VHH binders against Probable aspartoacylase. Designs and how they scored, part 7

Target 1, 295 residues: Probable aspartoacylase, of Acaryochloris marina (b0c2k7)
Amino acid sequence: MNTNHIRQVVIVGGTHGNERIGLYLVKKFNQDSSLLFRPNLTTNCLIGNPQACKENQRYIETDLNRCFIKADLDNHLLGRHEEKQAKVLHEQLGPKGNSENFLLDLHSTTANMGLTLILVNDHPFNLHLAAYLTHHNPQVRVYRWTQENQENAFVSSLCQLGFAIEVGPIPQGILLASLFKETETLIHQTLDYLEQVNRGASPPLPKTLTLFQHLEVVDYPKTSNGELAGMIHPQLQGRDYQPLNPGDPIFLTFEDQTLFYEGCSTVWPIFINEAAYYEKGIAMCLTHKQDISLK

## First folded at step 1 (VHH)

Design u5 (framework vhh_7uia_1)
Fold by ESMFold2-Fast, scan of step 1:
Structure u5 (fold): chain B 295 residues (1-295), chain A 123 residues (1-123)
Amino acid sequence: as target 1 above (295 residues)
Amino acid sequence: QLQLVETGGGLVKPGGSLRLSCVVSGFTFSDYYMAWVRQAPGKELEWVSSISSSGSTIYYEDSVKGRFTISTDNAKNTLYLQMSSLKPEDTAVYYCAKGLEYDSSPTYYFDYWGQGTQVTVSS
């Protein structure tokens, strides 16, 4: 088909209600839509979980950003608050896996993620755009979260085109002006790229993209009855995207015992000590840093 | 080692009742969705019921709603399915299943299964 026209850009904020930067950017843009105007682009903003945003909580009953499995979206028996909200979003933005819409899902994290693009597929359009963004803003990192033989459950998986923007570190429930402004700038750079595409232009791209490929999740140390037994080591705290070598400190137990990384090769941990991930048994995600060729 | 062991199956007449039990070892089941899934002879697996890690969210397949009750006893690490008003159509092998994580799909994604227990509703 070779059609690269974006019918609609949708910016979602407040998928998690206590991630305030995305929420207030969406509110700002909805109050004055001229701020996002591009002559060849239709951009709309929406709030993913309005009730969670009102209550300044991550979610009401379950994590909205785990509700977008196709089988769950098609299941009328799943009727919790976020399961119902996911079906509403699916009607507005779907069907799941469409390539007509471009979806940005705005998030913030307590982890030292800086400015991160979270890609959930290998669509060439997303890879090219990520390369454009990292070339124009070298502080942007690209995390590719793809899992073998597993469908992605995130809001951003509703559309083939797009990704999540994750910014941090920031405590849950607050705003930081510097991250707010950096996120807004990144949104405008994204829209500038999409405007050029819709105009029929070929934006110049670098030859390679550096990305961090998801490998696995690491849980906290646990007791035999499943209770928390340790913490992120002080020497690892806040070192997202920095190399973790075999034998480096990874955890400190409540009894002051240091636990060491026992992997066989260097990895790059991210989402280190994310507050929302304690309930999921995720202390960090391990990645490999790699350069891919663009064509 | 992670293990799920179902018991309580048997032969029962239409309109009768049975209670299935699933004893869990090797993990704390309250951290996951727990489910009952059944397979009738010559048919595909059919999800029956799920209970959240908190015990506060419960789902039932429409054909069993009002007749079956799912519950947990966290102190005994045991999942139950109380079945009443049993019908011949409920004849199946019943499996206990564990979800992938706290927020995993309650009706779709399961990573560990028990060996199953046979329920026969006849005559």
Scores: ipSAE 0.000, ipTM 0.333, lowest interface PAE 13.0, mean pLDDT 88

Design u6 (from u1 with A97V R98K S100T G101S W104Y E105D S106F G107S T108G P109A Y112I; framework vhh_7uia_1)
Fold by ESMFold2-Fast, scan of step 1:
Structure u6 (fold): chain B 295 residues (1-295), chain A 123 residues (1-123)
Amino acid sequence: as target 1 above (295 residues)
Amino acid sequence: QLQLVETGGGLVKPGGSLRLSCVVSGFTFSSYAMAWVRQAPGKELEWVSSISGSGGSTYYEDSVKGRFTISTDNAKNTLYLQMSSLKPEDTAVYYCVKDTSYEYDFSGAFDIWGQGTQVTVSS
């Protein structure tokens, strides 16, 4: 069964071309595949968007990591660079929703996300692995991006098993040796868990998993014609995963006015001031911090 | 049941104005990017305009910039396309479409389509 035996692990780097840590980890592993060797596990690496990586840009025409909706993958009218690339990846890793492969998608962010696992489903295998990783690496945070009746568009959603690893803060287009090494360590811890599963072992797990459940996105202040009107408040900058209370500063306008969080309850913002999200109208994602029971 | 219902099309003279409306039901429309696309007789589908799920960002095809305005009314779950200075080449069936993107990033991929509303610009 796929929860008891993983047929193949696929590590994708360079889904966004200017997120260099994932790209260079994949290049390192492809140059010397012995570095990822486990006796009972088959691991392969690939580059998600080679052209964007060559140009050191997030994407060429559209965000590859929004192209993996099943209807989009089946739509022959979608022919932009990344839409075509998504169909290639779907042919290699699909069909979408399979449980044959474990898919690990490597990303980096300008936001103070540390080491984050982005889960796009509630598969028990993924929850147990996330608990294992947070137990053995206390710097790891778990962000669950699920909504009722909403299919996920990320490349990591191609397979039931797996998730994205998001690391930061790091400027777009560069490498930071410390984050590179921490990401590599997290990959090896993930492979160690999968190797144990394939050997028929049951790695010890904590009884609960702390995760941050996606609630909503918040846009920057805008003028009536849609132009940017403000910035992340200095007192919020870099406070990813920290509580934001009603009445706390959230934005500073270009006219030096402080705007305050007007929500009714405490939330935990993440992806604060992410450079790539300006074009998406996202200043931050709001989450609820919760503990779930593991069985 | 997820539905998009367009209204507001019709016959208008060159230089005239029309406002298209799209009423959304069955989902929280502010969670998704929305777009207008059009198809003239015998031609391929053409993207016209998009708006982010948050409503903070709008985008336009070059030929309609300055003439068309896309907007939303979240209280009414309604998407609008205000069209001014209409030209004969704007004659087409206009479709309200839901983009598949969860965060705003207009992908050009559509999972829910309206029935379309016909706009004819002629003397």
Scores: ipSAE 0.000, ipTM 0.135, lowest interface PAE 19.6, mean pLDDT 86

Design u7 (framework vhh_7uia_1)
Fold by ESMFold2-Fast, scan of step 1:
Structure u7 (fold): chain B 295 residues (1-295), chain A 122 residues (1-122)
Amino acid sequence: as target 1 above (295 residues)
Amino acid sequence: QLQLVETGGGLVKPGGSLRLSCVVSGFTFSSYAMAWVRQAPGKELEWVSSISGSGGSTYYEDSVKGRFTISTDNAKNTLYLQMSSLKPEDTAVYYCARVRYSGSYKPYFDYWGQGTQVTVSS
């Protein structure tokens, strides 16, 4: 709230090594920093997990984007590759919860997320910027992942200001030129807003912001032994951000049986069939679509 | 009208065998996974075994593995549980049930038979 000047913008790509768009945008910007130039901003780019990027893998030993809990960062006994890398990033970008830096964390997904901003806090600055971005590009969606009494473990939680950009659908390990260009445009729109803030200007904003509030995660059908028993239903595949009504198809078992959504009200599923979330027991995240008032 | 009718229970000595049968009507048998669930006196319901609608996959509670065999005859709309090497702790009412998934998409049972009593005693 007291921030009328952003000291530094940090763009992180390659937090997951097989999410190539963010990695190659960071490489492009590091090769020619003039591409990100704004006279009243200092913008730096870095690669979150260089070894995972070299190996074109999501991670080496554990998910870097789950290593940023304050107690874990302070625990010198946590010494797996990504736990050590998280401590390096904390030294560079921290202390956790600072308001001096604006942190933009670039990700891609196999899910049909389009262009998504993932907000991990309720900071008014982030909400106003999200409103600016959605106003200038109605295809941009805002997912707010805040949970009662739960500290956020993501890279983007290192700073109060900023968010993750999640783009998809794209297979892991490849580039897609259209999505690469759309992500780059969104980065430049973000920097344009921050430049205006640093010049003391107030960009015009809508009075409301539509966002998708995290409700819960849904696992795949499992056998009594805990083994996978089904798949995302063909009628749900790729329908991220579209309404899912009670009684709509949600899963198809390996024995060709349709399972139906049994909730009491309409929800908006996202991260549907994300490849990396199979190991986490997440088939989709359910959200509630809501409009919030800005100030 | 949905019906599940169990038969084949009875009194048997430890080490003995029984075959339970469940005849189903009112739904397409091969479109649903089916299960056997039991309830011993003074205890909670315990899942025993499940079979996929295709009949290709079978699952068992650890205490019955190697002793019980679940199977189906789709032409007869019948689910079977072959029980061997029976123990006193297998004494329970055995229910035939249709398998569903909900909430966290863990298996649950939406239609049940009336049950058949299995008593293992000397």
Scores: ipSAE 0.000, ipTM 0.132, lowest interface PAE 19.5, mean pLDDT 87

Design u8 (from u3 with D99I G101S D102S Y103G E104K G105W S106T W107P P110Y; framework vhh_7uia_1)
Fold by ESMFold2-Fast, scan of step 1:
Structure u8 (fold): chain B 295 residues (1-295), chain A 121 residues (1-121)
Amino acid sequence: as target 1 above (295 residues)
Amino acid sequence: QLQLVETGGGLVKPGGSLRLSCVVSGFTFSDYYMAWVRQAPGKELEWVSSISSSGSTIYYEDSVKGRFTISTDNAKNTLYLQMSSLKPEDTAVYYCARIYSSGKWTPFDYWGQGTQVTVSS
């Protein structure tokens, strides 16, 4: 991949139809694309799942953001609504593994994620850009979701360059003006970085990047029949990116019993109590906070 | 009728200054990003500078940064390019252009007729 010049940027909103900030940013930019103008690159916006957006639902038949495995994209027998839409997006943005696009995928969450960059690879360009964005926005967090020898299924995995922007907390199906404006600012700062790189004038960067490396997912307490048996503990609710120590409260059962974190070391939970993850058996994602060297 | 009219070009010695003006008519000036683009003799078009409709976002080509200043006067529907420390390499026809889209390689939809800037002794 040639990373000296980023010629084409694509911004996807509405990959999930009830994540309204990304949808309405894309609609705003499509009404007046001059708002995203930079002289040395082109920026185009598109809606990932138009039907889900019309219905203000996460998806119609299946989660679009799990449909981008290469084998699934090549499988003409997978024909549910989102599986067909994934093939359309693959033709527009891919091919997966050989795309020239820089891709931003806009999402929102009910979890207290603030402004989060979700990296699905360790490409140096993405790490340097993340360092630039966190240096200028100390409130921005970087979550790296990488698994050795495991393909990523997200729409953002179609392109080596770029990442998802996840913003919260916000209830599903609504807009919040402050978060909308913060997301728009982050998009413009990303485009400003790409413009500077295209001119051969990369801005000064910090020597280290703090990121939160994905470890594992934790499910809710379940009954013997597989039914929900508890809730996120009140002392953990909204503590995304804060340390969780062995012995700290993690769940509260419906019978008012506290369950404690039984891990062997301190971790940093994120996506705590995300509404869309109940169906997936995910109460939170655990991460390690680490500083990586940039050179 | 939509029209962009550039003025202020001329002959100037190296190290001199010149101010270009572009008066626009037929559209609401403050609704659009505007740009200065130049073409030197025998060369391709080169983008020089652009400014957002609010005036808050400004870009310069690296070779002119620190020497040129782009500005607007919305009450007069006028775009300016203040040029200082002019070099022979700045010799070109300078065009005022309206920016309509970020999604195309040629984001400009309307251009003026241009004004000639010549930097020589």
Scores: ipSAE 0.073, ipTM 0.575, lowest interface PAE 6.5, mean pLDDT 89

Design u9 (framework vhh_7uia_1)
Fold by ESMFold2-Fast, scan of step 1:
Structure u9 (fold): chain B 295 residues (1-295), chain A 121 residues (1-121)
Amino acid sequence: as target 1 above (295 residues)
Amino acid sequence: QLQLVETGGGLVKPGGSLRLSCVVSGFTFSSYAMAWVRQAPGKELEWVSSISGSGGSTYYEDSVKGRFTISTDNAKNTLYLQMSSLKPEDTAVYYCAKDISWGSTYYFDYWGQGTQVTVSS
């Protein structure tokens, strides 16, 4: 489905408290809202997890960015810090799945993701906007995280329109001025597109969009007792979005054994060696690079 | 024993092309990442390009991207570097090496004797 008018743009920073770029962009914009002004667009900013931000931690009790399943939002028995915060955000930004609001969720990663748009649905509006952004900003990559018959749990899934902006590589808990400025530029390019839409203009778009479609996650090598048994191979480290072929090195064990990718076809790994994903059993996400036709 | 023998260097005019070859013996070629490194007169060693053991992944220094292509022929135990649009600043001795690099630090084991590339009118 397409839309012709955006009621509100909401920019969320600090969904994870130690991802400082999004937090400080939101603080900057809240201090001077004129920086985001567009005459036909209403833009508001908020901090997703204020306590985690105060403590410079990813979360307090559980990952906020896994709390937005509709059944969980409706479950009054789920009352941990982030589960309660998710209900507050759902009241402000919902109902889940609305199409009138546009939601940007700002994140940063230790992985070499550059400037990435993370799409959690197939809405044509999001695909067209992603094509606009990649055409005008060649650093931008598009990762589509969709799985058939699975509801998405991310903050960005609260609205049909919008996506997460993931920037890296950057250590947790710090700022990098170059990524901060590049993220700010990307936000302004997004707002420029939405302003054109709200004025009734149809921005010129490419006929195709290159994106990286989510396939699966890969865990680190583990011992029989579930302990970590290896690391991302040095030949793979930092090579997010580059091809990984059957037989290419993927892991190095603590005993100096190289493990090779045993898949049947070329894939494009991303979120390689992300620090926060060790606890989730994710060494990388595998994707397929594809060109899609735009309607 | 392990040997790396580079050939294919020579004198070429700016804009010209050369193909370097490195014949490898003494180890299972497809099990190891291989690299080309170069040393210009009076300069330190510079990494140029690497290829994974499978031959599926290739990596390049920014200044040579789009001009150089690294490849392997596993049946011939040979590593290649196809160089095009050569510039005077590409003048260097080019070495074939087994790539054991860690992160952003470049480490190379089992070096060849090198082949001289000179780009000049």
Scores: ipSAE 0.000, ipTM 0.093, lowest interface PAE 23.4, mean pLDDT 86

Design z1 (framework vhh_7zox_3)
Fold by ESMFold2-Fast, scan of step 1:
Structure z1 (fold): chain B 295 residues (1-295), chain A 122 residues (1-122)
Amino acid sequence: as target 1 above (295 residues)
Amino acid sequence: DVQLVESGGGLVQPGGSLRLSCVASGFTFSSYAMGWVRQAPGKGLEWVSDIYSGGSTGYADSVKGRFAISRDNAKNTLYLQMNRLKPEDTAVYYCARTPSGYYDESSHFDYAGQGTQVTVSS
């Protein structure tokens, strides 16, 4: 793939149907494609899960954003609504592992994630772009979700270049004008970077990038029969990207007992109390905050 | 426990027909896509046909126009009607279910039955 000239950009919104900001940005851009115009690249927008968007639901039968493992895409026996939709998207955006597209996947969250870039690989181009975006907008956080010897299942993994943009906090099923505008600005800043690269005039970058490396997921406290036994502690609620130290409060049981973080070192929790993750057994994702060198 | 039990295989002459059945238990059959895969002697698994929860069907090019997949949700049963059978259709035929629920892990399919042998020979 030629990283000196990024020819095609695809913006996906509505991968989850109740994450409305991405859906309405895509609708806006499809109504007037001149809004995304840059002379040295072509940008196209599409809706990931049209039926879920119509119903204002996360998904119809299964989570679309877990359907993009190569073996699953090749498996004709996987025929639920989202599994079929994943195969359609793979034909449009792939093939996985050899795509020429730069892909933005737009999401929103009930968690206090602000403006987050979710990187599913460590491609130098993506790291340099993330550094550019964080330099121009200090609100932007970079979450790297990579696991050694494990393939990523997200739609953003179809392409080597690009990432997901996750914005919040916002309730499911609604729009917030300020967050909508911030997301649109971030998209334009991304396209501006790609345009400058395509002109052979890459912007200067900081020497380091701060990112939050995925470590593990933590479930809510459960009873012996698997029922919910507690809630995110009030002192942790909304403190995404802030340090959580051993001995800090993490959960409050329904019997008003505080449970404390039992880990051995400071971590940075994110996706705290995300509504869609209750069904997944995820109360939060733990990360390590680290600075990486950019040559 | 999830169980898939195939039946209906046997020896048939070229040009003949067979109907395979698969009885499912231990899960909500109507909610899952179901399919047939086969393994010819000395070969890997090959997808033959599938039918989605909504009734949409797919077929491998090698069997398209000759085989018909169907399901009876009231009986938790999957069928494969095999017409104009050829020697190259000789294989063990497996009934298969898609993965259940949400997974961050992927797999080719959740469960397959023990299989039923189809031999097309004169």
Scores: ipSAE 0.000, ipTM 0.115, lowest interface PAE 18.6, mean pLDDT 87

Design z10 (from z1 with T98G S100L G101Y Y102S Y103S D104S E105W S106T S107G H108Y D110Q Y111H; framework vhh_7zox_3)
Fold by ESMFold2-Fast, scan of step 1:
Structure z10 (fold): chain B 295 residues (1-295), chain A 122 residues (1-122)
Amino acid sequence: as target 1 above (295 residues)
Amino acid sequence: DVQLVESGGGLVQPGGSLRLSCVASGFTFSSYAMGWVRQAPGKGLEWVSDIYSGGSTGYADSVKGRFAISRDNAKNTLYLQMNRLKPEDTAVYYCARGPLYSSSWTGYFQHAGQGTQVTVSS
């Protein structure tokens, strides 16, 4: 689809209540909306999970950022707190898959992700914007989470345009001024691009975009009873976006045995040792680093 | 193969002291949190104390100020100094290997020794 004008930008913070940077950026912008003003752009902010934010918890009953599958949104029998909240957000920002709104979802992580854009689709607009952001901010990484024949469950999947911003490393429940300021700058750079688009301008773009394509998730070592049997290896901890080669250390068991990566080729692990992913059986996401053409 | 061998238990009068020892083998002792848990007759397991690889310690409210946990990484040995013992401290005491990433012992007894009996009576 062709997009010559963005109707509305929506910035969501507090999709997870203990990811405080996004929450307090939204609170700051709601207190003084002039801070986000662009003449040809309408920008609004909202809090994704107000109750979880009030309690400084990731969620109340279930992970809001897994509630946005179309069939689940249509299922009136799914009535847990976050399932109901997802339906409210779907009424405000949907229908799922629309191109009327640009949706920016703010997150933070205990993993060493730096400044990451999480793309959940291949929309050319999102790829061009990611290229613009990486050109103007070389610290920005682009993670594309797309899987063949699989619908995305994230709140950012409600709209075709937009993505999540994931910043780290930061402990859950706290603020870190440097990441707060870096996230705010990235938001303003995003709005500057969208303002130029709404003026009918064509911002200069590089010819290629480097991104990290999702391949698979890796779980922690488990016992036969499904209990945790090991930890991220000390030599891998914090090495998000760095190459992991066949034969490199990946886990350390509780019996002090090193387990080695047994894949056939070099991969780039991310979300290494993310605290919230222990309950999901995710020790890391493996990616392939690739350059794509924008023409 | 993880081995934990406790010793130092015995019969002591109220107000007395005992020092428990636990000799560990089969893993890199210095890298792991270690702790003590106890089981009184007819009761469930109770966490008593832990010590992380970096030296930080925790104590159950029932023993705080009376017990002191320590470790000797060169000897792969964990200690529990028990002072001002009460009849309520009567239990089998187990040495346990804990996690490095978790601050809680609730539900974590996967590698424990055979235990050492502590009896506090007049």
Scores: ipSAE 0.000, ipTM 0.103, lowest interface PAE 21.4, mean pLDDT 87

Design z11 (from z3 with S99F S100T G101S W102S E104W D105Q D106P A107T I110Y; framework vhh_7zox_3)
Fold by ESMFold2-Fast, scan of step 1:
Structure z11 (fold): chain B 295 residues (1-295), chain A 121 residues (1-121)
Amino acid sequence: as target 1 above (295 residues)
Amino acid sequence: DVQLVESGGGLVQPGGSLRLSCVASGFTFSNYWMGWVRQAPGKGLEWVSDISSGGSTGYADSVKGRFAISRDNAKNTLYLQMNRLKPEDTAVYYCARGFTSSYWQPTFDYAGQGTQVTVSS
């Protein structure tokens, strides 16, 4: 497939209203559009959930970043705040699955994710760009969230080209200057790559890409009544992207009992102790570290 | 009485290597997360590396690919192999016993007296 020209880049911040870095980067860029200028690239920024941003909350009625299933977008009976907002965004950025536009969705997390690219598809363009970014910025990690024969519900799935940028650790509702500046640098590195593509001068790429493939989610220990029964173990807290071996501590119960990882092979946990995921029953996501060939 | 005794520091030229050792006593070494932290002149403590009771390792971005942490539970000894040393690695290196209580950095409850590493020509 030929993706040798990007018609438009769209940067979305504030898909979750309490993830302030993406919101304030979009506000900064909208105040002075010259900051994102590239001669052969059209870049626009927008706020995904303005009301949630105003209230400094993740969402108002439901998670916007779960509203982008095509059948749901076409369903006029789904009328909660974020379901209506998803239809507005679909009208602006769709049709879902277009390949001429590049979509960058900015997020932040309480988990020690550093600078993470979340890929929701295997489009070669996205894999090549991820390889470029990891080569030029060794702090960048690539997390691939793909499931066979299952449609993705995220904002970033509206376009074939693009991904989410997840940055952390940062508490909900605040800014951190160092992480803000690192995120801004990563955005500019992304735009520099896209500018070169539009000029017909694609930069050289590494032969392989290291990525972390989604395997499964792990919930917190629960009582028979579904109540929380334990916490992330102190020895696991903040160790996102580091190996978790069979027999390593994973949880500490309220009764001071250590629970150990019972898998048969080494895995790489991420989104460890993410505050927003308590309501979803996710204590961490387990991944496999993989090297893929870029040909 | 918990004790951590570091050794292996010294003067080395840029690009050189050093291997730090830490002998632990007064607790069941194999049950604890262990690590290395350093303090450069006039600066605060910087986490360098850690290793869990199960063998999972972590490294600060400034040392990834150059340093390797390991442990020998039979000898109650923690190691830090430091390769391709830079002037910026000049610091007192402390062996530490610990756990994480922060989403961001390991928290340590005991540290040794430290060993000086000086990287200069």
Scores: ipSAE 0.000, ipTM 0.183, lowest interface PAE 20.1, mean pLDDT 88

Design z2 (framework vhh_7zox_3)
Fold by ESMFold2-Fast, scan of step 1:
Structure z2 (fold): chain B 295 residues (1-295), chain A 120 residues (1-120)
Amino acid sequence: as target 1 above (295 residues)
Amino acid sequence: DVQLVESGGGLVQPGGSLRLSCVASGFTFSSYAMGWVRQAPGKGLEWVSDIYSGGSTGYADSVKGRFAISRDNAKNTLYLQMNRLKPEDTAVYYCAAHRYEDYGSSFDYAGQGTQVTVSS
């Protein structure tokens, strides 16, 4: 792709208020903007949900990171705290789907996601940058959430260029120095790539990119009344990005019964046992591991 | 205060190798772009290579494929691996730092330099 100049980079932290790494990185960068300075790049940092951050909660009334559907942004009858905040962010970063801005949305998770890039589109620029980042940092994983005929509701979908950075495992509401430093390094590696692009350079890239394509979500075992009936199996806990084969243990019921994965082929689960996803009926997201050609 | 101390220069024969080091102190090394510039006898300053805080690198056409720049942020140290050296590489090599405040070849800080001589 012939994206020859990035007009602005925007780094959003605190989209969820209890994901403290992104919040405190944004606070750090806003206190000393010289830390992110590149001569051919304009970088700004924003706090996505200031009230949730003050209260050290994921959200106040509803999940901000589900409020960015175009029809919802245009609907002024939607007036909960996060729905109003999404409209503010849309005014600052939109219109939705623009290619003028590069957007990083910083998140953390209780799941063993390591350093994950969450791509919401197939833009070649994002794929090339993901390949660059995985080549220079082999612990980085790429999760692609693209679905035919489905609009993405995430903050990161406001711009064509960019993605979310998801780091873990970390308990909600705390900081962990090692993950904080690893996230900061990943941000700088991203900005270094964008600076080279704006200078007219083409950083050398690997010929292929390994990514994990979203397939479906799996809910916890539930009773007939919709109550939780089981837990992530001990043999699956923390095995994000590892193969899950037909017949492997997936859940353990409260009555000590093992439930097995009944799919027909190997899949790669991620966001295993994420604390915030219990309310959403998500025990894990299943993915296909695939290699794509970049040349 | 701020110091950049280069070492590793010397006399080598054409086709030889040298590894230059630059130890930095007095500033937050990890937040600075670092580079190497050189000055050959009777010539002006020439940019050789740079490396950004995240590890991205650039090289002058005259050294591309022969030199490799790297950094160790834990040790506040910048390196230049110089292979297949030519008489034309003879110069004083300076370690340089900038906090992305400069556009072009100017620097916030520079060391005292280390002499590289390539001669048979």
Scores: ipSAE 0.000, ipTM 0.114, lowest interface PAE 24.1, mean pLDDT 86

